# Ledger of designs, part 16: miniprotein binders against o77086r1339to1564

Target 1, 226 residues: o77086r1339to1564
Amino acid sequence: KSLEIAEQMTLLDAELFTKIEIPEVLLFAKDQCEEKSPNLNKFTEHFNKMSYWARSKILRLQDAKEREKHVNKFIKIMKHLRKMNNYNSYLALLSALDSGPIRRLEWQKGITEEVRSFCALIDSSSSFRAYRQALAETNPPCIPYIGLILQDLTFVHVGNQDYLSKGVINFSKRWQQYNIIDNMKRFKKCAYPFRRNERIIRFFDNFKDFMGEEEMWQISEKIKPR
Key: E = the ipSAE of ESMFold2; O = the ipSAE of OpenDDE; V2 = 0.75 times the mean of E and O plus 0.25 times the DockQ between their complexes.

## First folded at step 7 (miniprotein)

Design n3
Fold by ESMFold2-Fast, scan of step 7:
Structure n3 (fold): chain B 226 residues (1-226), chain A 107 residues (1-107)
Amino acid sequence: as target 1 above (226 residues)
Amino acid sequence: SEEEFAKLILKFLLEIAKLLIRYARELIEKARELAEKGDLESAIEKLKEAIEILEFAIEWAKLALEIAEETGDEELKREAEELIKEAEKLIEEAKRLIEELKRELEK
């Protein structure tokens, strides 16, 4: 079941990712305006909804043992996502397990250690070196983490002028943009060969039952008071 | 080589300019659909977005033009010049549509 869930999540992610047009990520990097980037916005909203849905599922459980079982289920799904190179949903679920409301609860050592090992992939201490290395070694099909693509494009846009001096083109700026965009295009070309389960896809395509951040903190504090 | 690198960047800049122009054309068509349905304010907003996108496309095409001039690539130079002209015409078209829609709103 964990494998099938991961496969269906990946099919939906691939569909949403493929719809993103290159202009959308460049326009977002330029002005941070979501109105010009509707497919990008839908993809990032899906990432956030996935994260919030997972947090809500864990926090709604009344029994500590049941919470552990569900966290272990998410960990199994994450392992499958990582093997199929779906960094997007992998990181969405990781952001849920490593969120304040979830992380502050008491978990068994094994769970804490596994989540910590997953966090190593996205350690930002060296400009996401571990993630960048993993991505560079990844063969399509792959769904990259869109947040880092947007961060990199925004950094390049804000931190670099078009010209180094009057009449001298800043080729470094355009080379950096080329590499980011070329990598994104490479991953958009290949499809995942999984069978569709429309029931599961429809569920993930329209999340409705999840808590807001304030509600999650309130429930977390009821489970384990400060 | 430096020449091969410059040509790679030149082609990339032209590709992005083309993609941005196509994206703006789709927004202009979306604006026309909104106007036909009576949503004039949304149509004007889409046209303003298209103008900003086209101005962004011209920035990419102008850099491509400079590289083509330096490398002596006459074919890619003409392509850059044509993209700039196309984007400028679309900006003028979008501005005229905005003025028409504003007059309709005032009625």
Scores: ipSAE 0.725, ipTM 0.899, lowest interface PAE 1.1, mean pLDDT 88

Design n4
Fold by ESMFold2-Fast, scan of step 7:
Parts: sequence; C-alpha cells; structure tokens
Structure n4 (fold): chain B 226 residues (1-226), chain A 103 residues (1-103)
Amino acid sequence: as target 1 above (226 residues)
Amino acid sequence: DPELILKFLLEIAKLLIRYARELIEKARELAEKGDLESAIEKLKEAIEILEFAIEWAKLALEIAEETGDEELKREAEELIKEAEKLIEEAKRLIEELKRELEK
C-alpha cells in the first residue's frame, strides 16, 4: 500500500532529520567536512540511497509494462509524501524519475506529464522559487529538502565576511543564518503521528543493493538504444 | 535587531560547545576500547569545533559591549572561557593518548 509505504518512509526520514544537530549543518557549510557531521551525513546518504534504489528497481525490470506499473506506484507514493510535507523523500523519488537513465525511456504521456509537473516544484533556474513558496506556506510537521538548506548556509558562509569593514559587524550574514536555522528548528520540533511498521522501516533502513551510475546508463541503453 | 542576533550568536556558541563536549566524551570511549588513533582524531575535531564556538562567542561579546548588555556580556565571556578550558582538556588528552600509542 502506497500510503503505508509513504508513512513509513516519513517516520524514518523524521527520525534521521530530528537527529541532525544544528552544529552539523553550520560545520558542513563552513568546510564541507563529513566527519564533523555524522547525523547530517546519514540523512543525505539516505536521500541518495532512496534515489538510487528507486532507479535500480525500475531499471532491473525486464518488462515494459512492469516498469510502467512501478513508476505509477512511485508517483502514488510521491503524492502521499507531498501531502504529508515530506519534501525530502518526495524530491529523492523525483530525482530518480527525472534522472537521465529513467527519463530517456519511453513512458506513456500521462506519466511524462505528471513527472514534468512535479519538476516545476524544484526548478532551480528560478532559484527554487516554487519550492521556497511551498515551504513558507507549510506548517509542521514537515521534512524540508536538506540539500537546499545546506546550499543556502554555504552561500551565506562563503559570500559574507564577519565584518563589512574593520570594526563593522556584518549583521546581514547572521540574520540570514538565523532565519535558516530558526526554520529548521521549527520543523524539528513536530512529530508525525503514524504507527510504526518495523518490517517496512527495516527494509528502507537497510537497502544496500542498488546500481551505480555507469551500470544504470548501460542498462538504460540496452532497454532503449541511442 | 542587535539583541536578537546577540542571543542567536550565544545560542549557537552554546550548541557548538555542547557538541564538542559530546565528541570529547566519545573520544574517551574510543580510547577505553583501545582505538587510540580514532580517539585522537575526535579530540582534534572537538578542538576545531570549540575554536569555531569561540568565534561566535567573541562576536556576541562585541555586540554585548556595544549595546551595554552586562548580563549577556558575562555570558559570552563565560562561554569563551568554557571553550578554552575544553580545548586545553582535549590537548592534554591527545598528549596522553600519543604517549600510549608509542608503547
């Protein structure tokens, strides 16, 4: 059941997200060092594993109809994730469906149109305006897209000095950091009221068998030669 | 708002000091298990984090001095002292563990 799967994904995401300490995102923004940010690393690794797992699951299916059935199942899961404000897993699955190896395959018009509409949320050419607007309107509980939080904190850190000139504090830098961190703290405080299904959670917590980038392209090209 | 930013800077300094303190504790656990090299690396990480905390606390101190907030000025000074003591503690532990590695 797509709803139950989405709920369990969200419980796992919430657990991992809540464990991230504020120092970790600031330390990562400062030097991009993984060693000082273990909970952040686990959360970002989980995002990547989710994306690669979804791609691998689709590409391993030999039958075109089975691939389409699984893509539709992922779309249903994504719709539930979006409704429960789990942007992180929503975007992880979207990154899978919109990946080169997947997108280039022949899909039915309805699937292509739905995926394209989902991509509007993450259009980076507009500085993620649609996503930022959606997030601003979102009430907890919510799991935001960690990638954008890290990008914003890194840009603030790299692009701003602590002082505008000798003895003049750069308050703009600290105000920007405050707003990002305050929103993260707000989202961390609220829990999702779902009942745990340990079998499903264990599966997502331990999935390791997925293809690398090169293997995915090789299989994609065998399915639909260029 | 200088007061809002001042409180934010102090909060972050406190969180970084707490985070570093937990790393020092983890380093002690690693050392007890015989993983001395990992313990030393965690202590070095804690020192870097504490130095970062001091940067936040010093900026808070400057704002508190400018605004005349004696209470928050004292808090910033105490955080700087706490972080400096923890750095000294971590450096002493590193030296002890290095001596043990040479056995």
Scores: ipSAE 0.680, ipTM 0.889, lowest interface PAE 1.3, mean pLDDT 88

Design n5
Fold by ESMFold2-Fast, scan of step 7:
Structure n5 (fold): chain B 226 residues (1-226), chain A 107 residues (1-107)
Amino acid sequence: as target 1 above (226 residues)
Amino acid sequence: DPETLLELILKFLLEIAKLLIRYARELIEKARELAEKGDLESAIEKLKEAIEILEFAIEWAKLALEIAEETGDEELKREAEELIKEAEKLIEEAKRLIEELKRELEK
């Protein structure tokens, strides 16, 4: 079941990622305007909804043993996502398990250690070297992490503010944009061979099952008072 | 090889400028369709989006022009100049359409 869920999540991610047009990426790099980058924004929203859905699913469970079982199910899904090179959904679920409201609850040592080992991939030291190296060694098909794409586009936008300075600076910023776009093209080329399960895909495409940030903290504090 | 790298970037800039111009043309076509259906306000918004994208295309083409001058590639220089002129003409066309639609909306 976990494998099929991971496969369907990956098909939806691939569909959303592939719909992103290069002009959207360039316009976002220019002025950070989400309205002019609708498919990029949908891909970003999907990441956030996935993360918040997972948090809500865990926090709504009344029984500690049931919460542990669900966390283990998410870990199984994450292992399948990582194996099929879906960094986006993998990191969406990781962001849920490592979120404040979830992390502060008491978990068995094995779970805590496993989540900690997953966090090593997204360590921000040396400009996310661990993730960038993993991605560089990955062969398509692959769904990259939207968070780093947005961060790199924001970096390029700051560089674009230097456009009217020396030509050498301008050239360097455009070279950075070239590399970002070339990587996106590479990852969009190959399709995943999975068969569609429309029921599962529709569920993830239409998340209605999540709480807001403040409600999550409130419930977390009721489960384990500070 | 610095010459090869510069040529690669030049071709990239020109292809992006062309892509942005095509995208703007599609927005202008969508705007005309919306206007025919009586959705003048949405048509005006699509035309404003097209102008912004065309201005962005000109920025990419101008950088390509600068690089083409350094490499001495007369053909790519002319291509960059033509893309700038095409985008400027489309901006003027879109601005005229916006004014026409605004007059119709006020009626």
Scores: ipSAE 0.100, ipTM 0.589, lowest interface PAE 4.9, mean pLDDT 82

Design ser (at its last look DockQ between E and O 0.49; V2 from the best seeds 0.00; counts 0 for: pae E 8.8 > 1.5)
Fold by OpenDDE base, look of step 7:
Structure ser (fold): chain B 226 residues (1-226), chain A 103 residues (1-103)
Amino acid sequence: as target 1 above (226 residues)
Amino acid sequence: SPELILKSLLEIAKLLIRSARELIEKARELAEKGDLESAIEKLKEAIEILEFAIESAKLALEIAEETGDEELKREAEELIKEAEKLIEEAKRLIEELKRELEK
């Protein structure tokens, strides 16, 4: 069942990811205007909803044993996601498990260690070195973490002028930008060979059933007072 | 490789131009519906992405000139010309819509 869930998550991610047009990514990196990048926004929103959905699924459980069971289930799903090169959903779920409201709860040592090990993939102190390495070694089909692509493009944009002088294009900037885009395009061309499971899709319900951040903290503090 | 970048640049330029055309058409539709402000905003957006397309195509052109690829050079030039034409069209439409808003 964990595998099937991972496959359906990946199918949904792939559908949204393939709809992202290259102009949207470039425009967003330039001006961060969400309205100009509707497919990109849908993909990003999907990521966030999934993370909040996962948090909510855990926090709504009253019994500690049931919470642990659910966390373990998510960990299993994440392992499958990683194997199928879906970094998007993998990181969405990781974001849920490593979130303040969830992380502060008492978990079995094994859970804590696994989550910690997963976090090593996206260690910000190393500029996502482990993730970048893993991605470099990944063959399609793959759904990358779009956040880093956007960050990299934004960094190139901010760090370089469009023109070196009047009428002289900064070719280095463009080279860097389009190298990143070209790499992204490589992943857009490949489809996952998974069949749609309507039961699981309905279960997800577009991940709309989630609590807000404040409510999550309230529940967390109720479970484990400060 | 320079070749990979060149192909990517041209492809992106084409995509941007297509996107801009769609925006211009949407702007026309909005204007017909009486939403002139939204139409102007779409046209401004179209101009922005067309300028980016031109930059991409110019870089492609330069690379093609360096490599001596006459076919890709011609393609880049055509894309630049097309984008410039669309910018002019969008600008004219903006001015027209602004005049209508002032009435």
Scores: ipSAE 0.020, ipTM 0.379, lowest interface PAE 4.6, mean pLDDT 87
Fold by ESMFold2, look of step 7:
Structure ser (fold): chain B 226 residues (1-226), chain A 103 residues (1-103)
Amino acid sequence: as target 1 above (226 residues)
Amino acid sequence: SPELILKSLLEIAKLLIRSARELIEKARELAEKGDLESAIEKLKEAIEILEFAIESAKLALEIAEETGDEELKREAEELIKEAEKLIEEAKRLIEELKRELEK
């Protein structure tokens, strides 16, 4: 069941990911202007909606045991997403489970330990070293974490001059840009072999049924008062 | 690899020029439908993209001059000229649409 859900999440991600054009990504890294990158915006909005949708599904449940069952279901889905190299949905769901309103609730120790182990993959304090190593070993099909692609391109653009000195080209900067783009192109070329399941897709309802941050905090505080 | 970087910069310039052509075509469609403000904005976006394409192609040209790669030097020069022509086309269209908008 959880495998089918992961496959359909991946199919939706792949549909949006393949529409992203390289110019959109480069322009966003240069200008930070989302209006000039419509397909990129749709993909990043999908990431955020999936994350908030998952948080809402957990927080709306009145019974603690039911919330625990749903968290365990998301953990199973995340394990499948990792195996099929869908890092983007994996991190969207991880972001949900590690969000303030969710993390502060009293979870069984096993759940807390699993979430912490999942966070090791995306540990930002080590410049995402674990993730980069995993990605380097990954064969297509793959949906990479778009947030890191954007961060890397922005860092390369802002943190490096085109020239090291007068007449000396900064080849390191251009090589870094090329490598980032080349990896993105590698993963866009391969399709996942999943068939669309309209029952599951309708259940997702484009992940649009979610609460805002303030409402989620209010519910979280009602469940576990400060 | 300087040659690989040179080819990558040319590829980026080509992709940006393609995107700009699509924006110019979209702007023509918007103008035909009477949405002159949106058409002008698309043309401005195309110009920004083309300026980035020229930046990439000029860096490629400098590398090609340093390495003596005449084939890639010619390609870079052609991309710069193509992008410059598209910028002038987009600017001319913006002026035409601004005149229509004032009516």
Scores: ipSAE 0.006, ipTM 0.364, lowest interface PAE 8.8, mean pLDDT 81
ESMFold2 (binder alone), look of step 7: mean pLDDT 91; pTM 0.923

Design vA8 (at its last look DockQ between E and O 0.92; V2 from the best seeds 0.00; counts 0 for: SAP 79.467 > 70)
Fold by OpenDDE base, look of step 7:
Structure vA8 (fold): chain B 226 residues (1-226), chain A 107 residues (1-107)
Amino acid sequence: as target 1 above (226 residues)
Amino acid sequence: SPELILKFLMEIAALLIRYAAEKAEKGDLESAIEILEFAIEWAKLALEIAEETGDEELKRIAELLIKAAEELIEALKKAKEGDPEKAEELFKEAIEKLKRALEELKK
C-alpha cells in the first residue's frame, strides 16, 4: 500500500510539474509574482497542501501508538518516493515530519533517527549539497524539488548584473541560468509508468483536508505541553 | 560557448513572447506587456552577441523577435486604452511577424 500511495503521489506531481512552463520559473525568479506563473503556483501549493495534510493526519490521532504507526507509514512512503526519484513529495512529507508541531512530540528513537537521516539530504548549512549531488546522479523520470530551482534562479538574478561593464555581457550569469534551466528541462520530458488508481486519488482528495498552522500547534501542545 | 548561450537566449526570448501572447489571449494584458518587455531584454542580449560573433542569420531573427514583441506591446497598450480597432490591427500584424520569426528560429 505504501508503494501504491507513493506511485499515485508521483503521478499527481508529474501532472502538475509538466505543466510548468520555463517562462514561469524565470518570471518568478525576477519578481516573485505568482499571478504570472499559475502552473508554478499550483505546483507549489500542491507541495504545501501535501505537507499540511500529512501533519494533520498525524495530529488528529489521539493515540500515541496510532500516531507512530502513521509516521512509520509516511517514512515507508518516503523511501518509495526517493527510489522513484520524486523529490517533491519526498520533501513535502519530510517537511511534515520535521515540522515544529510534529518534531516536538515524543517519538521512538528509530523514527527520530530516520527523520534525521532524511534531513541530511536537505541540510541548509551545506546549501543542499547532498540533494544536489543526488539530483546530479539521477536519471529521468524525476520530479525535482522546485523550491531550490526557484532559489537558484533568484540568486543568479539578484547576484549578477546583465552587463559587467558598458558593452560587456555577463556570460557567467547566462551560463548559470542555462545550467539550471537545462537541468529542469531534462526532467520535464519524462513520464512515470504508473497507472492511475482512483481509489487512492480519492483518498488524497487533493490534500484539501488540513489544519492551519495555529491549530496544529495547539493540538501539538495539548499532546505534549511545553 | 558563446554560440550555445546565443541559442539559449533566443530560445528563452521566443518562449517568453509566446507565453505573453497566451496571457494576452486570456485577457491578462498587463502581465503580457511585462512579459514581452522581459522577452525583449533577452532578445536584445542575443542580438548583441550575434552582432559580435557575426552570425547574420541569428541577428536577423533576433531583430524580428524584438520588432514583433514591440508591436505586440503597442497593440496591447491600445487594447488597454480602449481602442479595440487599432489594437486588433496591430495585434494581427505583430502575430504574423512573430510567427515568421519563430519559423525562422526553428530552421
Scores: ipSAE 0.787, ipTM 0.906, lowest interface PAE 0.6, mean pLDDT 92
Fold by ESMFold2, look of step 7:
Structure vA8 (fold): chain B 226 residues (1-226), chain A 107 residues (1-107)
Amino acid sequence: as target 1 above (226 residues)
Amino acid sequence: SPELILKFLMEIAALLIRYAAEKAEKGDLESAIEILEFAIEWAKLALEIAEETGDEELKRIAELLIKAAEELIEALKKAKEGDPEKAEELFKEAIEKLKRALEELKK
């Protein structure tokens, strides 16, 4: 069942990812104007909703044993997402399990070990080195982590001048942009072979049933007071 | 390689012009103009490289992209001024230049 859930999450991600037009990521990297990049915004909003939805599903459970069962279910889903190269949903769920309100609840050692293991892939302290290596070895179909694509394009745009000196074009800047965009285009071309399961999609309900950050903290502190 | 980068710059310029045209058709004229100005930046860099390398065919393509973007900007200004016949004329000419540039670039 966890495989089917991962497949449907990936199908939803892919539908939004393929709609993102190349101009949208370049325009966003230039001036962060959300109005010019509506499909990109829908995709990043989807990421955030999925993460908050997962946190809410865990925090709303009154029984500690039920919360552990749900965390273990999400871990199983994440293992499937990793195998099908859906890094975006994988990170959304990992962000939920590693969020302050959830992480502070102190889970069984086995759960803690697995979450730490998953965090190694996307460790930002090494400029996402492990993730970049994994992505370089990944063949389509794949849904990459959009946040890093945007971060890289923004860094290239802001951190590099168009000219090295008067009349000397900065080819390195343009080569970096080319590599990021070409790789994104490669992943957009391949579709996942999954069939839509309307029962599971309806269960997700577009991940819109979630609590706000303040409410999640208040519930987390009720479960485990400081 | 310089040739690959030149074609990349022109591809992006063309995509930006098409995207701006779509925004304009949906009524967002201000965003469309800003996007076209960005597209011209990409196309002008491509033109400069084509001139330095002596690639006359790619130079012609870059010039078509710049003209298409400039005509679209003028079309949008005429639409904002309430001159729809002139706006439509300029829009059609710009789209034709964009289509020609895209066809030659895919060769």
Scores: ipSAE 0.763, ipTM 0.901, lowest interface PAE 0.7, mean pLDDT 88
ESMFold2 (binder alone), look of step 7: mean pLDDT 81; pTM 0.791

Design vA9 (at its last look DockQ between E and O 0.92; V2 from the best seeds 0.00; counts 0 for: SAP 71.621 > 70)
Fold by ESMFold2, look of step 7:
Structure vA9 (fold): chain B 226 residues (1-226), chain A 107 residues (1-107)
Amino acid sequence: as target 1 above (226 residues)
Amino acid sequence: SPELILKFLMEIAALLIRYAAEKAEKGDLESAIEILEFAIEWAKLALEIAEETGDEELKREAELLIKAAEELIEALKKAKEGDPEKAEELFKEAIEKLKRALEEKKK
């Protein structure tokens, strides 16, 4: 059932998210070195693997009706993820449905419109304003989109000097870092009340069964020639 | 609020030092040294603010963190240079100072 699948995806996200140590996000913002931030790297890899796994589940189906059925199932899962404040898995699946190989296929009008409406949440042209507003109204438990946390911390670190002038500390820089980190800590300390279902977790198989980008494009082009 | 930012800088410095020590214990000496250098940047900003605000307790805490991190860097450099006896001696001293500083911060 879609609700239980969303719950289990959220448990997996939460396990990885809570392991991320604060030093890891700050070190990544400084140098983007994955080696120094292994738990963060596992979490971001999880995002990408989930997205590619979902794309592969759709593209491997040779029957158009079955592909449509699976897309509708993912949309239902995404709606549950949004309700439980798991923005990270929500955006991983949205990234899959909005990916080139998937988006270019001709879907029913209803599916196309729902995906477009979901994309409004992550509209980057307004500095992610819709997402930031939604997150600001969100109470724990929540798994925020890690990509934006990292982007914000990177921007603050790279785009701001430590001093505004000689002997004048840039408190604005440190205040921005504080707010990002404090909010992340709020979400890390609240657990989801879901019970683990090992059958579903085993079905996911850590989302490792996915196709590479070239293979996905080849299949997409076979389904709908350019 | 300078006091809030001071406490934040101290928290981050302490977390970075602890994280670096864990890296060193797992054998990643190069990362540990780099992380300690980053921690010192945070602690030095905290020290500067503590000096300007007259917060003598946090000033002393920041000085302890900086000194512990610097001594740990020296120990790790000795380990890299192949002086294991001296490195172990310095490492144990630095770790004890780090534990003392972290325990005082938590209080």
Scores: ipSAE 0.723, ipTM 0.861, lowest interface PAE 0.8, mean pLDDT 87
Fold by OpenDDE base, look of step 7:
Structure vA9 (fold): chain B 226 residues (1-226), chain A 107 residues (1-107)
Amino acid sequence: as target 1 above (226 residues)
Amino acid sequence: SPELILKFLMEIAALLIRYAAEKAEKGDLESAIEILEFAIEWAKLALEIAEETGDEELKREAELLIKAAEELIEALKKAKEGDPEKAEELFKEAIEKLKRALEEKKK
């Protein structure tokens, strides 16, 4: 079941990711305007909804053993996602497990260690070095983490002028943009060979069933007081 | 290579122009204008490189894209000023010119 769930998550991600047009990411990097980039926004919202959905699924369980069972299930799903090169859903679920409300709860050592090991992939202190390396070694089909693409494009935009001096084009800026966009394009062309499972898709229900951050904290603190 | 960058710039300019046209067709004229202005920035860079390298073909293509985008911007601005009939005519004409310019680039 964990494999099937991962496959369906990947199908949904792929559908949304493929709809993102190159102009959208460039426009967003320039002015951070969401209105000009509707497909990009839908993809980002999907990521967030999935994370909040996962958090909510865990926190709504009253029994600690049931919570652990669900966390372990998500870990299994994440392992499948990683094998499928779906970094988007992988990181969405990781964001859920590593979130403050969830992380602060008492977990078995094995769970804590697994989550920690997953976090090493996206260690911000190393500027996502491990992730970048993994991505570089990945062959399509792949769904990248869009957040880093946007961050990188934004960084290139902000950090570089179009011209070094009068009449001198900043080629370095354009090369950096090219490399980022070319890599993104590489992943957009590939489809996953999975079949749609309507039962599982209905189970997700567009990941709309989630609680807000404040409610998550309240429940977390009720489970484990400060 | 400068050639690879030049091709990239032209590709992005064209994609932005197409994307702007789609936005305009959906009624988002303000976004379309801004996107076209952004496209022109890319195309101007391409033009400059083409001039420096002596690539006359790419120079011509870049000039055509810039001109088409500029004309479309003007049409869209007029459309915003509230003369719907004139705006529609100008818009249709500009879109046609843009489509023709983009088709020439695909060759």
Scores: ipSAE 0.753, ipTM 0.873, lowest interface PAE 0.6, mean pLDDT 90
ESMFold2 (binder alone), look of step 7: mean pLDDT 74; pTM 0.676

Design w3a (at its last look DockQ between E and O 0.88; V2 from the best seeds 0.81)
Fold by OpenDDE base, look of step 7:
Structure w3a (fold): chain B 226 residues (1-226), chain A 103 residues (1-103)
Amino acid sequence: as target 1 above (226 residues)
Amino acid sequence: SPELILKFLLEIAKLLIRYARELIEKAREKAEKGDLESAIEKLKEAIEILEFAIEWAKLALEIAEETGDEELKREAEELIKEAEKLIEEAKRLIEELKREKEK
């Protein structure tokens, strides 16, 4: 069941990811305007909805044992996602488990250790070094974490002028852009061989069933007072 | 290599132009459906994208001039001209839609 869920998540991610056009990521990097990049925006929204959905699924459970069961299920799903090179959904679920409302709850040592180990992949203090290395070693099919691509492109845009001096083109800037875009293109060409499972897709329900952040904090504090 | 970057710049310029063209067509469709405001906004967006495309193409042109690649120079010039033409078309369409809206 966990494998099937991971496959369907990956299928949905792949469908959205392949629709993102190169102009969209470049335009977003330039002005951060979501309206100019509708497919990119849909993909990002999907990521966020999935994370909030997962948080909500855990927090809505009144029994601690049931919450642990769900967290363990998500951990299993994440392991499958990682194996199939779906970093998008992997990180969406990780963001849910490592979120303030969820993380502050009392969990078994094994759960805490698993989540911690997953977080090592995206350690912000190391500028996602582990993730970047893993991605570099990954062969298609793969769904990358789009957030980092956007961040990198934005950084290149902001940090570099088009010209070093009058008449001197900044080739370093363009080379950096090329490397980022070329890598993204590499992953867009490959499709996952998974078949659509309507039952599981219906179960997701477009991940619309989620609570707002404030409500999540309220429930979390009710479960475990500060 | 400068050649690799040159080809990349041209590719991006082409993609941006294509993207803008698609947006112009969507704007036309919106206008036909009576959504003039949305159409005008899309056209303005298309113009911005085309201006961005021209920036990429101009960089390509400069590199091609420096390397002496006449073929890629011509391609860059053609892309610039194409983008400029599309900008003019979009601007004219905006003015037409504004006049229609005032009616």
Scores: ipSAE 0.792, ipTM 0.916, lowest interface PAE 0.6, mean pLDDT 93
Fold by ESMFold2, look of step 7:
Order: sequence, then C-alpha cells, then structure tokens
Structure w3a (fold): chain B 226 residues (1-226), chain A 103 residues (1-103)
Amino acid sequence: as target 1 above (226 residues)
Amino acid sequence: SPELILKFLLEIAKLLIRYARELIEKAREKAEKGDLESAIEKLKEAIEILEFAIEWAKLALEIAEETGDEELKREAEELIKEAEKLIEEAKRLIEELKREKEK
C-alpha cells in the first residue's frame, strides 16, 4: 500500500527535519562544514540512503516484470509524497528512478514519460522556477527540498557583504535570510497527523540495505549489456 | 520592516549562543571520559559559533542605536556580553585540556 508507505517515509523524514536547528543551516551556508551541522548531516544522509535503497530494491529483482511492478509502485508512492508535500522523499525516489543504472534499462514508454514529467518539477531552468512556484502554493505540513534552502542561503552569504559601506548595514542581505529562514520555520512547526506503523518502519530498516554504485552498474549491465 | 530585521538578528544570535552552549556541554562530557582531543575540537567549534553570534548581535545593536529602541539595545548588549563570557570560558578550558593531554 503505497499511501501508507509514503506516510511512514514522511514520518521518518519529519523526525529528522524537525531536529535540524536553524544555526545548522546558517553555519553550513557560511563554511560548508558538516561537523558543525550534525542533524542536517543525518537528514541529508537519510536522503542518500533512501535513494540507494530504492535503486537496490529494483535492481535486485531478477525478473523484468517484477522490476516494472516495483517501479510502478515507487511512482505511486511518489505521487502520494507529492500530495502530502514531502518534496524531500519525492526527490530521493526520483533520483533513484532517474539514476544511470536504472534509467538505462528499457522501461515501458508510460514509465519513461512519467519519470520525465516528474523531473520537470526540479528543472533548474529559470532558477528552479517550477519548484519555487509549487512551494509558494504549499500549505504546511511540508518537508521542503533542503538542498535548495542551503543553496539559497549560501548564495546570499557569499554574494552579499554585511555592509554596503562603512557604517551602512546591508538590510537586503538580512531580509533575504529572514525570508528563507521564516519559511523553513513555518514548515518545521507543523506536524503530520500520521500514526507510526512499526512493521513498515522495521521493513525499511533505516534504508541501510543498499548496494554500492559499482555493484549497481554491474547488475545493470548484466540486465542490459552495453 | 526594520523592526522585523532587528528582532530577526536578535533571535538568530540567541539561537547561535544556545547551540554553542550545547557544544560546550558535550565537550565537558567528552573531557570527563578522557576524550581530550574531541573535547578540544568541540570547544573550538563553539568559539567559532559564538563569534558568529556576536556578529549578528552587533548588527542588531547598531540598528537599535539608530532607531533609539532602548529595550532591544539592552538585549543586544546582553547577548554580546554572554557570548564573550562563553568564549573566554571555552578558551580557558581548551588550555586546561591541552595541559592534561601533555601529561
């Protein structure tokens, strides 16, 4: 059941997201040093684990029809994640379906077109315009794509001086930081109304069961030789 | 508005100071267990964060002085003094731990 799986993925994301302290994102924007931002690190590592876990679940299936059924299941999960405003897990799974080892396999045309349409949301054209518009229309609860928050804060920090001239404070810099942080705070405060399902959480096993990139490529090339 | 920016700067300074206090506490726990190098690194991180907090609080102080907001001016001054005291505490502890490491 794709809805319940999406809900439990969102609960796990939310637990990590709410622990991220505002200082951590500002410190990361300042010096990109992960050791000062442990909760942020756990969140981004969770993203990577989920993505590799999903890739592994697909590639480990020996039967092509079973692989197609699992991809369709992940697509259904992604649609639910989008509706519940969990952009972070949505993008983790999208990165799995669009990864080299997965994308190069011959999928039904409908699957290929659906993945392509999902990629439009994070298209970097016009400074991520599609995503920013979607987010602006989003009401809490929401788990935003943390990567763009960090990118925006980094750009503001690097691209602006604290003072326009001696004694003249750069209010524009601080206003930009305020808007980014205020929006993040709105999403951190609103909890999802889902109940924890320990059977599903145990099934995920913290997304630890994944193979490395070289092994995934080897399996992908075994399925579809070059 | 300028008032929103002033309050924002103070809030960030407070959050940074609280975050640094938590690091200093973790450093003391590491030192008690004999992990002196890790404790020293956490204290150095806390000092950097406190210096960052002072940067935010000093900007808030400048705005409060320009606007004549005496309440927020006192708040900014308190935050700067609090952060400076914590920096000195962390520096003293670093030197103490370095001497222990050499024994």
Scores: ipSAE 0.766, ipTM 0.916, lowest interface PAE 0.8, mean pLDDT 90
ESMFold2 (binder alone), look of step 7: mean pLDDT 89; pTM 0.898

